# Ledger of designs, part 14: VH-VL binders against p38851r773to978

Target 1, 206 residues: p38851r773to978
Amino acid sequence: EAWCYFQDNFKVGSKTLFHVLFGDKSQVFPSSLFLCKKGSNLNNNSYWERIRRAKEDASCQFELCRKLQFQLNRTSNFIKDLLWLKDDNDNFKLVLQQRVTKIKQGYYFEVEEGPIIVKFPLCHPLLLRVRFIIAECITSQGESLKKCDLAILYDFNYVESIDKLNTKVEKLWLFERIHLNWALRYCKLEHSEINRKTREYLKKFN
Short names: E, the ipSAE of ESMFold2; O, the ipSAE of OpenDDE; V2, 0.75 times the mean of E and O plus 0.25 times the DockQ between their complexes.

## First folded at step 1 (VH-VL)

Design s12 (framework fv_spartalizumab)
Fold by ESMFold2-Fast, scan of step 1:
Structure s12 (fold): chain C 206 residues (1-206), chain A 117 residues (1-117), chain B 113 residues (1-113)
Amino acid sequence: as target 1 above (206 residues)
Amino acid sequence: EVQLVQSGAEVKKPGESLRISCKGSGYSFTSYWMHWVRQATGQGLEWMGNIYPGDSDTNFDEKFKNRVTITADKSTSTAYMELSSLRSEDTAVYYCARSEYYDFDYWGQGTTVTVSS
Amino acid sequence: EIVLTQSPATLSLSPGERATLSCKSSQSLLYSSDNKNYLTWYQQKPGQAPRLLIYWASTRESGVPSRFSGSGSGTDFTFTISSLEAEDAATYYCQQYYSTPYTFGQGTKVEIK
């Protein structure tokens, strides 16, 4: 009820991102949507136990969704910079569309012998999809950060699980809901851990 | 160097529509919000709306909701603001302004609009 | 919508004097997650577009003289010019970017005698 109320009263520029993350423009919560995605099975006690828990959790998720909607009004520019873009060929590209000069005020960049890693405060309930960019060394060449169209996941813990899904829509849907819950639950991720996983993940693309 | 250049002054009659432009240069046009702000003679600043050119997402102040249209052309790095059903109260200087993270760091020179019968 | 109220309406001072301008918000502009106040200050001279001076309530924009400063948190904000110069004659506006619609105060006009 409330998150739809906020969409009507708070005109948020990231409405498209919000709908993509929750998969429906009506009242849908990440945990309940995940369970309802599978067909009902009245003889499966594990299934019904998960539905019952999802309903109990729905009020908390509902309050978190209202807080997220409220915060989107304050961070719409930040979220836009990290939005998945659909190109003319229906491919999803993840782009970092921002200048180096203001990045320190919203994010931190750390340089490694490899990709530049963007480090974010993770206690924020934002739908952040990216921590990584690939860019050339700026200092010696005087270049700005270039557009990065390599899709690197916010949380590598879910990379293997999405490979078990049968469709592109199911994979995108699951990624977005899992990342929302992960971002709301975890406050920190070490730079060394991110750097190692980034290098390992990039090896999959040669 | 970053520059926002607006179209020239307009004189309109009540009931007509206004369309003004703001051309950005010296930066990545699709990576910044473009805002429209107006100022009536001797009055304060009034935010009208914004657009993110990278995906054409727009926001408006509710008082302009049914009268304002904001668009952007990536190929020319130009944002447009159209205001319909003009009234004498719409006589103002209209500014475009760029924002990166919440601050309006660069402004256009302003477009003077006079609405009179 | 968030309402910003500035005072005084007009301030008339001599060169070298201190100018203190107030901006009060109808609700807190302090964002708990980053501990930042989403409040900016602009200078507007007659016939010119506004110029950004201060963002995040107290951070001075590059190229802005040190005599300009901002302070405050939550709902009460102050903009100070420590020693007025002739070129500081202008109207000063506060603006919130805590939520849309973005709103401005009505302005304080600073006149140099």
Scores: ipSAE 0.000, ipTM 0.426, lowest interface PAE 19.1, mean pLDDT 60

Design s13 (framework fv_spartalizumab)
Fold by ESMFold2-Fast, scan of step 1:
Structure s13 (fold): chain C 206 residues (1-206), chain A 118 residues (1-118), chain B 113 residues (1-113)
Amino acid sequence: as target 1 above (206 residues)
Amino acid sequence: EVQLVQSGAEVKKPGESLRISCKGSGYTFTSYWMHWVRQATGQGLEWMGNIDPSDSYTNFDEKFKNRVTITADKSTSTAYMELSSLRSEDTAVYYCATEGYFDSLDYWGQGTTVTVSS
Amino acid sequence: EIVLTQSPATLSLSPGERATLSCKSSQSVLYSSNNKNYLTWYQQKPGQAPRLLIYWASTRESGVPSRFSGSGSGTDFTFTISSLEAEDAATYYCQQYYSTPYTFGQGTKVEIK
């Protein structure tokens, strides 16, 4: 069963950020590392603004991801009812179909019967050659992101910015290493290597 | 201050098994992969495998596949490497090392000398 | 698996001289999507664990003297010590972390006369 918990409170300026693990401890795949920000107004959250600007490609990689998600749906209790949706720019998205009535341009959906929490599919970063995947709580009111099934994977631009720091800072080292680990696991693999990793992970699910 | 402290030197006979520990301190143990690397006397470095302590996911060099086991204990911040069916060519210094930024091996243990002889 | 070949095996130089070490990979360790080369350089002195000097082929680790540098891309890499000091006598290893299994070169021994 899907569930999440918060690992730490990091202060960046006046903000408190949390790391969230999604999934149960007996079934570690497909778990993703998450970064959440406390906030009562999702529209004023800089993370959501960055996420909404992220891009996904429409290449043949999505065909492979669709095949991987088909296998994951059979072996995982976490992700079901996955859809491949095409946006106005021919970009594809993996989404959880839960009372979605229309889509906005970009990476999230409006629901007419709201308020409803909509989640996007979660995968280990190594399984997808998609630059960025999000999971967000869409509510009619601003709300703390704490204790939500949120998955925010950093984009390559964020990881690249941190790479400019050629020195270690203790608080940034712990915080940024977690985020860099996920992004770098994603970035350094070729398509065939991602397939190999996916087969290895799926062997955990008989 | 980040430190990796390994268990002491071992003398083994062919066919026996080896278990080496590596205790991390000064950092969040579950946030970094732990690697095992060995080096025979006068020879180069050889990667054996790694473990993600957060979920115990492991990778191994195929050369060691049937003999090596890597585990981690979150409660004690300690990683373990077990090598079975020891041979004379397993005589080496064994290192644990943790990744820093960018998956490079930033911090290394002091090494554990293992001698396999009859 | 990716094979790294280092040359020369041994390099004997005097203090103040420039040392140039080579590392060649059997396949590219450049990941095109982020334009990073997944290659590191380590220094190892007798009886000691290796010390990280360079990561991503050319980025110097914090605290490493500026005389150490790395260059190259794809399959051909160079490690340079611009002006040797007595403390630089060691064996230097390249390593790739592009894919598992991670692999090391056989090492280049730098001796100071």
Scores: ipSAE 0.000, ipTM 0.426, lowest interface PAE 18.8, mean pLDDT 60

Design s14 (framework fv_spartalizumab)
Fold by ESMFold2-Fast, scan of step 1:
Structure s14 (fold): chain C 206 residues (1-206), chain A 120 residues (1-120), chain B 113 residues (1-113)
Amino acid sequence: as target 1 above (206 residues)
Amino acid sequence: EVQLVQSGAEVKKPGESLRISCKGSGYSFTSYWMHWVRQATGQGLEWMGNIDPSDSYTNFDEKFKNRVTITADKSTSTAYMELSSLRSEDTAVYYCARDSLYFEGAFDIWGQGTTVTVSS
Amino acid sequence: EIVLTQSPATLSLSPGERATLSCKSSQSVLYSSNNKNYLTWYQQKPGQAPRLLIYWASTRESGVPSRFSGSGSGTDFTFTISSLEAEDAATYYCQQYYSTPLTFGQGTKVEIK
C-alpha cells in the first residue's frame, strides 16, 4: 500500500501558515513533512503530540545553522565548479532538476509514531523556499494542499528581480545563495530557542 | 592589510556602562561575523557574543543576559560592544575578532585589545 | 556548555625539543555528517591578542610554520610543536566552535629554558 506524502506548516510574512493537510482535516506542525499509510486513522491527537515533542526535543536547528554557514562559504566556489556548464538553457535546467531531486530525497530527520512518520527538512534551501511558494499559491488560489512542481522550484523571478545577471552560471549561483539565505534566516529566527534543545540533541550523539 | 582597530583603555566605576568600538579595514566588513571575547588578568579567554554586520543579527553567552549589547555600523565598518551594570569582575582585556569561516567560530584577525578596569 | 580541559598547565622545555599539548572536550566536537572536528588552537604572547594557528583540529592557518600541527578527533586533541624555538614561548589555547556558547580551554603555558 502506498504512503501519502504531505508538506508541513511554515509561516510566510506576518501570519501566513502552511498547514499539513490530510483528507479534509488540517494539522499544524513545525516544519515537518508528513508520511502515513493510506487508510490510517489520523484523528488520534496522542500521535501528533508525541511527534511534536520528539521534534522539539531532538532539535536539528543547531546542525542546520552549521551546515548552512558552510554551504554559504562554499557558494563562492560554485561558479568555478560550474566551468563545465554551457550557456545553454537545457544544461542549466538539468543541473537544477538534479539538485531539486536530491534535496527532496535526502535531507530529512525522521520521527516515527505508530502508522505516522514525520520527516523534518534539515532547513535545506530549496525546501524552505518551496514552502514559501506553496504557501503563497494556497493563499492566492484557495486550494487545499498543493504540491509544488519543478517549474515553481526554478523561480527565476527572485534571481532576476535582485540582479541583472547575464550568465547562466551567475544566475545559478545567485539562485543557490538566495535559497541558502532563506534557510539561514529560518535558523537565525530560531537561534534563541536552541540552547537546551541543542544540548539535548548533542547528548544523543555522545 | 586586514586589521581591526579598537578604542582606547577605559577606567570605570561599578554600576557604570562600557562601550568599545572595533573598526575593520582591508576587507568586506559585511561579509564576516564579528565576535567579542574578553580575558581577565592572568585568566583564560571568554566568548561574549557575535554579530552579523550585514543584518545586525546577534548571539550572546547567557552569562551576560541583558547586560551586553552588540551593534555594527556598515557605513563606518565599525562594530560596538556595550556592557552595562559593570562589576569589579568585568575587569579584563576586551577583544573583537573576525570569524574566518563565516560564523563557524575560527578567529583569524583580532583587534589589539581594550583594557578595562572596574574599581571603586 | 562544552568544557575544554587543557594539560599540562605549564610545559618547560629547551629549544629543539618537541612540545605536546593536550585538549579534552566534555562532549564530542566531531560532526559526523561532514567528518569535521570543530576545534581551533591559538597562540598568545603576553600583552598581545591571540593568533590563530590551527582550525578544523588539524588544518594549519596560512603563514603558520610547519613545526606546528594538530591532531585528534571527537573529544581528545593534541597540539604539537615538533622543534621548539625561543619565539614559541607563549600560552596556547584550544577553542571549540561546535556549539554556542563558544568556549576556550584554560591554556597551556610553554616556557623555554
Scores: ipSAE 0.000, ipTM 0.438, lowest interface PAE 17.6, mean pLDDT 63

## First folded at step 2 (VH-VL; framework fv_erenumab)

Design e05b (at its last look DockQ between E and O 0.02; V2 from the best seeds 0.00; counts 0 for: pae O 14.6 > 2, placed apart)
Fold by OpenDDE, look of step 2:
Structure e05b (fold): chain C 206 residues (1-206), chain A 122 residues (1-122), chain B 110 residues (1-110)
Amino acid sequence: as target 1 above (206 residues)
Amino acid sequence: QVQLVESGGGVVQPGRSLRLSCAASGFTFSSYGMHWVRQAPGKGLEWVAVIWYEGSDKYSVDSVKGRFTISRDNSKNTLFLQMNSLRAEDTAVYYCARESYDFLTGDYFDYWGQGTTVTVSS
Amino acid sequence: QSVLTQPPSVSAAPGQKVTISCSGSSSNIGNNYVSWYQQLPGTAPKLLIYDNDKRPSGIPDRFSGSKSGTSTTLGITGLQTGDEADYYCGTWDSSLSAVVFGGGTKLTVL
């Protein structure tokens, strides 16, 4: 399994950052995604829906889920074959799920994105997952929590090769290794774009 | 019918070189990884080397690195093992084996040759 | 010495069940599919089990494979005299970037 993470600081509260990134009116997603064709009218996001979580995690009884739909940008050599949907107009689109898996008193958020499955010829599929963490420093002041209005965004990216049983594949040949490396680059570029748009958004509303 | 036929074995003195060949037939040779596996007399199986597909990706066991080179000619459906600086411990039956590799499944040696014997002795 | 560990020998009477263990580590058996090979005396190895528990065509169902953690087991039921052979487990080792085999197990049918 290959993974990388990025960290950025924002001079806003965690809740604010969450709304900028993931709010219903946010335009960060899906346009910031590397695989997304910018400007496509197929690009949209759904509203967050509350979903009952399985009993496995007692810490969160519910999670929020939304769907991101976007047209694929096939200009990149990164994508040779992808699990995509073809619409009625023969456009290739992907539906990506985002889930808010944890919320703590408005100062901590975890958002899972994915998976995205990319298939290359003669290679095991790559499974890409992203975990976003928004955290804010808090101090106790009596019975109330004081926030510092400094949010930290963590972007954890996971890339793994999987077989048909959805098990990790450790033995990779040359092209699989190359594709894995490209996937990591993809993650970096995507993060940069997310960061850029987020900051741009914040400037407009400050 | 898949067939693998090894050749090139023989008796050589230490320090000499030998080139083994494995002729493949009955399948699309270039689509499969090919391996060499050897077995010393009365001993177990020891993997030697692998070369995949077009031949740019290959690995070998540490004990033969710098001495043995695996290669293939897909146009001739032939696998090679160039063995240099042979040692007594290299004495073994050398098998070529096809790796069945599916991008959705695992890998395994589904076909083996009958082997060719290499004897390194003074 | 073999990276994967097998018992050097096992024996049983015809009709009985035998199991052959193969133990490794996370870098090999733990993260990769295991295969088993049968080698009859004086012959080349033959694929017996692949992908931990799959049988190739022609292999009877009395042969079975299982994997748990960093170990795998070959099971043979209804032992026959013709099963007398050496058995090897094999897999890819991610750390070594190599195929690794067990030391082999000699099965004797009593």
Scores: ipSAE 0.000, ipTM 0.519, lowest interface PAE 14.6, mean pLDDT 85
Fold by ESMFold2, look of step 2:
Structure e05b (fold): chain C 206 residues (1-206), chain A 122 residues (1-122), chain B 110 residues (1-110)
Amino acid sequence: as target 1 above (206 residues)
Amino acid sequence: QVQLVESGGGVVQPGRSLRLSCAASGFTFSSYGMHWVRQAPGKGLEWVAVIWYEGSDKYSVDSVKGRFTISRDNSKNTLFLQMNSLRAEDTAVYYCARESYDFLTGDYFDYWGQGTTVTVSS
Amino acid sequence: QSVLTQPPSVSAAPGQKVTISCSGSSSNIGNNYVSWYQQLPGTAPKLLIYDNDKRPSGIPDRFSGSKSGTSTTLGITGLQTGDEADYYCGTWDSSLSAVVFGGGTKLTVL
């Protein structure tokens, strides 16, 4: 398994950072996702919806879900041929789910995004997962330091087939290693854009 | 301007039923959790029930379970409380309250109606 | 008998400072955001503090909130006669699957 971990500190509370990143009017994801064509009129998202079971589970305060729809950024020839990521009638359109969990301690959000399934020629399907962890820094007495920590985890696994997404391929082929390296580079670019846009939008709250 | 207006209160005998309404305006009603909170004469606030979004996710306080049913009609921006098998202990002012749900904080009430009075007496 | 405990009353002179305590448990205050509400005589409650220590627009900075462990405190400085009201703390309780309030504290400005 390959993963990539990025961590950043922001001088805001966790609710503010979540609003900037994941609010209904936020432009961070439509503008920052590497795969997203910026400014496309096909980019939209549903409103956040509460998930029924979250109120009955003792382990979380609440859980929300939404869908992101966006047009693919066609900067790579291989992205054009991703048959598993588009409708037959909707060329280069991608829909993914975001799921957010507020932990009952009240001091962090966990946002799971994806999975994104990419099929390169002569490769097994590549499953990409992204997780955002937004944690408020507090004193031992529970008071906010007006600072939060953002961790972004990218997780990559080749799987045997789209029907067996939890079954990992044990041995990677040459082209699979090359595409994994490209995915790591793309994640670094995406992280940089997320940080830049986030800091730009934070000016709206000062 | 956010407004919440309760109606449907009155004087009823024990064992009877009553339906409360709360008309909402000035915001996207379907995007918010909505609550009923009651206050008996001379007493404090007591939460009664909540209903979220499309109406399938809802909870109520144990003392009213099986007797009160919270519901909403998002096309008419209206919250309801169906109150069956009323008891003297249900005598209170009933407020509808909007949960501030923007960005996962959903633990407080940012707007309240003025309340409607329910009196259960023989 | 509220799951959250507040003193029944507090009093102080105009211009003074007062604090109102609210105590609970890990299933409510300890793991959830706390809010405070002001209820003036004959009126509906009004949001005063949210997310433990934040003020909504229009609430003066004389009102402050804090939280430590399973307890929370509302502070009011520069008391005015218009602050005479009942004050309630509130939060979600995960063990009851319900919103819970304190019993209320009557503030008297003498």
Scores: ipSAE 0.005, ipTM 0.463, lowest interface PAE 12.7, mean pLDDT 78
ESMFold2 (binder alone), look of step 2: mean pLDDT 92; pTM 0.945

Design e16b (at its last look DockQ between E and O 0.02; V2 from the best seeds 0.00; counts 0 for: pae O 10.7 > 2, placed apart)
Fold by OpenDDE, look of step 2:
Structure e16b (fold): chain C 206 residues (1-206), chain A 117 residues (1-117), chain B 110 residues (1-110)
Amino acid sequence: as target 1 above (206 residues)
Amino acid sequence: QVQLVESGGGVVQPGRSLRLSCAASGFTFSSYGMHWVRQAPGKGLEWVAVIWYDESDKYSVDSVKGRFTISRDNSKNTLFLQMNSLRAEDTAVYYCARDDYGYFDYWGQGTTVTVSS
Amino acid sequence: QSVLTQPPSVSAAPGQKVTISCSGSSSNIGNNYVSWYQQLPGTAPKLLIYDNNKRPSGIPDRFSGSKSGTSTTLGITGLQTGDEADYYCGTWDSSLSAYVFGGGTKLTVL
């Protein structure tokens, strides 16, 4: 397993940042995804839906889930030989899931994205997952008032090699290591784009 | 500051009904799920029921299903527990607790329910 | 019996370290965040640890939580007489659609 994380500060409240990134009208996703062909009419996101929680942090509360659909950008050498889903129009298409897995009093949000399964020839598939955390300092012990205009975005990226049984593969041969490194680069570039678009949007709104 | 104050406890005979209330203050009540937890004399904590902020979801422990109903009035910042067909084993201190995504960050002081002949 | 299993009692002298275990299954501790609650004698429970290992404001760093597999552990260092209380682990159980507590552990400070 390989992972990397990024941290950025935004001069807005956590709730605001959450809406900018993940709101129903937000345009950050899927256009900011590295593998997404920008401008494609296949790119869209669904509305958030309440679903039964299934994994970690499951409780009596439901989590929110939405689907991101996008056309793959095949101009990158990273995905040149990858196996992808193909739609009826001969377009390479991918569907991702985003889940709001945790919300705390409007000051803390966790969003999980993925997984993306990337299959390279003669290699074990790579499983890519992302966890976004938006946090804001609590300034009051009373009623939740978000007066601090400083939100922190954490972007945790996980890359795992898995076998057919979804078991983690620890020992990778040379090409698998190369692909893993490419995946990490992908994560960095994607984060940069997310950050860029978010800040651009905030500038226009302020 | 967050406050939860339970009321409605008392001594009742088996088979009777009792309605507990929990008055909330110091926070936006309608934004939080609420729980009932009880504790029999000299025993441990037992979760009873939960109701989500918009009443869309309710859960209860099996031992009270069909007898107890959790509800709330967001306009009055009040949580309720309607207890019907009370049994001796329902004797306990009943706490209301605020939910913060799967854990209880604030508790009331409790109200005592005694079911006895 | 409680769905989560705790030792009924633990004891230690002031200044020492104690650990309280809580064991469950995949449907509860295995798949869900665990919380710990402290109940002083004659008082309502108080949140001590949430999300496996996080401390609420006001809880000293002497208290710690950890989770591994289907078990969780509460650690208390620098034990104080004021720590004498009952401690409960709790989490959501997905199979039961219920919150579940451990049986509680009575901590005695010798």
Scores: ipSAE 0.000, ipTM 0.543, lowest interface PAE 10.7, mean pLDDT 85
Fold by ESMFold2, look of step 2:
Structure e16b (fold): chain C 206 residues (1-206), chain A 117 residues (1-117), chain B 110 residues (1-110)
Amino acid sequence: as target 1 above (206 residues)
Amino acid sequence: QVQLVESGGGVVQPGRSLRLSCAASGFTFSSYGMHWVRQAPGKGLEWVAVIWYDESDKYSVDSVKGRFTISRDNSKNTLFLQMNSLRAEDTAVYYCARDDYGYFDYWGQGTTVTVSS
Amino acid sequence: QSVLTQPPSVSAAPGQKVTISCSGSSSNIGNNYVSWYQQLPGTAPKLLIYDNNKRPSGIPDRFSGSKSGTSTTLGITGLQTGDEADYYCGTWDSSLSAYVFGGGTKLTVL
């Protein structure tokens, strides 16, 4: 398994930042995703819906979930070697889930994205997943704690190798280390695009 | 103990067909990608083809594309190379090789294919 | 002309050190792991170095590998008469969608 992590600060409240990234009118997703072909008419998001899920702290608690639908970007050198996604759509359309897994009264949010399975030739499939955390800085003023208009975005990207039976493999195969390293490098590019689009959107309201 | 044994080589005229087999033992055949590599007399190694463990991916060198087909039977632990439309330049020793982590860790002793008229 | 370029031959006396170069491009050596194979006269090739610089079990530490940019080098120290063989570098080429070998280097122990 490999992972990478990014952190950015924004001079807005965490609720505002959450809306900018994940709101129903947001333009940050899916076009910020590395795998997304920008400007495709197949790029579409569902609205957020509650779904049933058992959790440690509540056996029947619901989570908010949406689907990002987008066309695969086939023009990158990363994808030049004809990758396979678990999607038999002729247009290489992908559906990726985002789930809001935690909300703390408008100052803390967790959103999980994926997983997706990416298959490169002569490699075990790679499982990709992302976790976003939005937190707000709280400062001490005298004996009181106060919210600041300073939100922090954490972006955790995880990459794992799996076999065709959806179990972890004991050994990497053929070119898996190269493709794993390339996936990690492209996490940086994806985060940069998310950050850029988020700041562009925030500029409209600043 | 890993063992790979090629068979099916011989002398054949141009334009004819030949099928090579590689019998594998001493390892879980269905967990490994397999390759064919050939070596013309007095020449270096030339990679020919690869097949993924579940047959989902196959690649071959351009000079054999459309003429050679790599295949496998995981229930019989056997790798195959179907060689059609043979040419004099296909004359070589053909090795099967096991792919382990992007390199060939075990090789057979080879089977000789001679294409002559 | 092979995709990967090796000198056709090298020679050295027993006990000496020899290096064998292998030159390629960004589509092969530059972005992919390199292996080295030894072929003794009359035998099948044998894996000598994998993942650029690692030795499989049973290969003595006098064999070493290195990679810089689009070139890789096999080093052999303490040369022995039994090292007389052909040596091949190999790697995947992403542009050709094929595995490629160097043309081979004949090592002669004098």
Scores: ipSAE 0.006, ipTM 0.520, lowest interface PAE 9.6, mean pLDDT 79
Fold by ESMFold2-Fast, scan of step 13:
Structure e16b (fold): chain C 206 residues (1-206), chain A 117 residues (1-117), chain B 110 residues (1-110)
Amino acid sequence: as target 1 above (206 residues)
Amino acid sequence: QVQLVESGGGVVQPGRSLRLSCAASGFTFSSYGMHWVRQAPGKGLEWVAVIWYDESDKYSVDSVKGRFTISRDNSKNTLFLQMNSLRAEDTAVYYCARDDYGYFDYWGQGTTVTVSS
Amino acid sequence: QSVLTQPPSVSAAPGQKVTISCSGSSSNIGNNYVSWYQQLPGTAPKLLIYDNNKRPSGIPDRFSGSKSGTSTTLGITGLQTGDEADYYCGTWDSSLSAYVFGGGTKLTVL
């Protein structure tokens, strides 16, 4: 059902890429990068749990990193819309709360933008766990996303107390940082570049 | 297989302290939130406390705040409940339970705490 | 009193069906997913239903759950003597920042 899957095994010195990017990795659960054919079993909770625990094929990691780097270079606008949610980011938290009933289809809330599927986890007060599954349709040369047969799934977990975030702006920043960091780690970008982009983002709000 | 085994219960006098333990096995303990739930003789279930997988946050029912402290040792796969200033109304069977996104998928067999003079 | 309200008891004959109700408010059942737990005499509780209507592996399909507004129900068909137990509904209460259970319903099969 998934073609390939990968774990967070990228290292910068003695630390994983996630540790370098966020500092304290205890708040982030790196999982796997998945490749799925369009129409694969994307909505089965058992499928997602199985994939998270599956063993990786190391040879596929280099090929996917190369393909993801290619897509970031050629479809930057598309990647920006997926990762930053620019047009709807101001309403992100309200939309999630208003559409809680969609989570009953599994422990994921789905937001669809054409062939792009963004899945959000149940945000339970006891666990305050945020898990995002982002499905990205890989294309080249700006071809139509509707014709895509390949989806790249970004699956990661982040645990954060929502009560520790005092404003909607901070919550949206965290959401966008998580998405940006997830994409960047598979392109093996320098930590300095990610910090620079994060500082640029923060200037929009401070 | 997932197993949770409670221990540390007993008979104590009012005002004394007791420490309960819950030994977990068969899963990655450090990836799950854990709860304590109690049941007084002949009564229903009452939630007591929860602790996050990484100890960064915890909540407890108001009636035990300031007296009970939930904690865990992820290196030993063990959950704890430190009970201070015990009262007669704390008499119950205490269960530990594993949290999976807001429901308790596995429970221990329970340990009995009796507070009497 | 418990925050969630259940009938104290229910009874039926083998092979019949029963429905156990659980009612709350917008801060608990109305805003959160509900679970049901079975407690056989002298044993620890066991998960029967999660996320309003889903069954864990090993739970037979004669057990079902449903939620409407601020109420939820547990349905049991083809009742068996081994179903004699106490049944509890449970959910998170956002206003109390606490998990809450119903008072429990004792099922008797006669």
Scores: ipSAE 0.000, ipTM 0.436, lowest interface PAE 17.6, mean pLDDT 61
ESMFold2 (binder alone), look of step 2: mean pLDDT 94; pTM 0.956

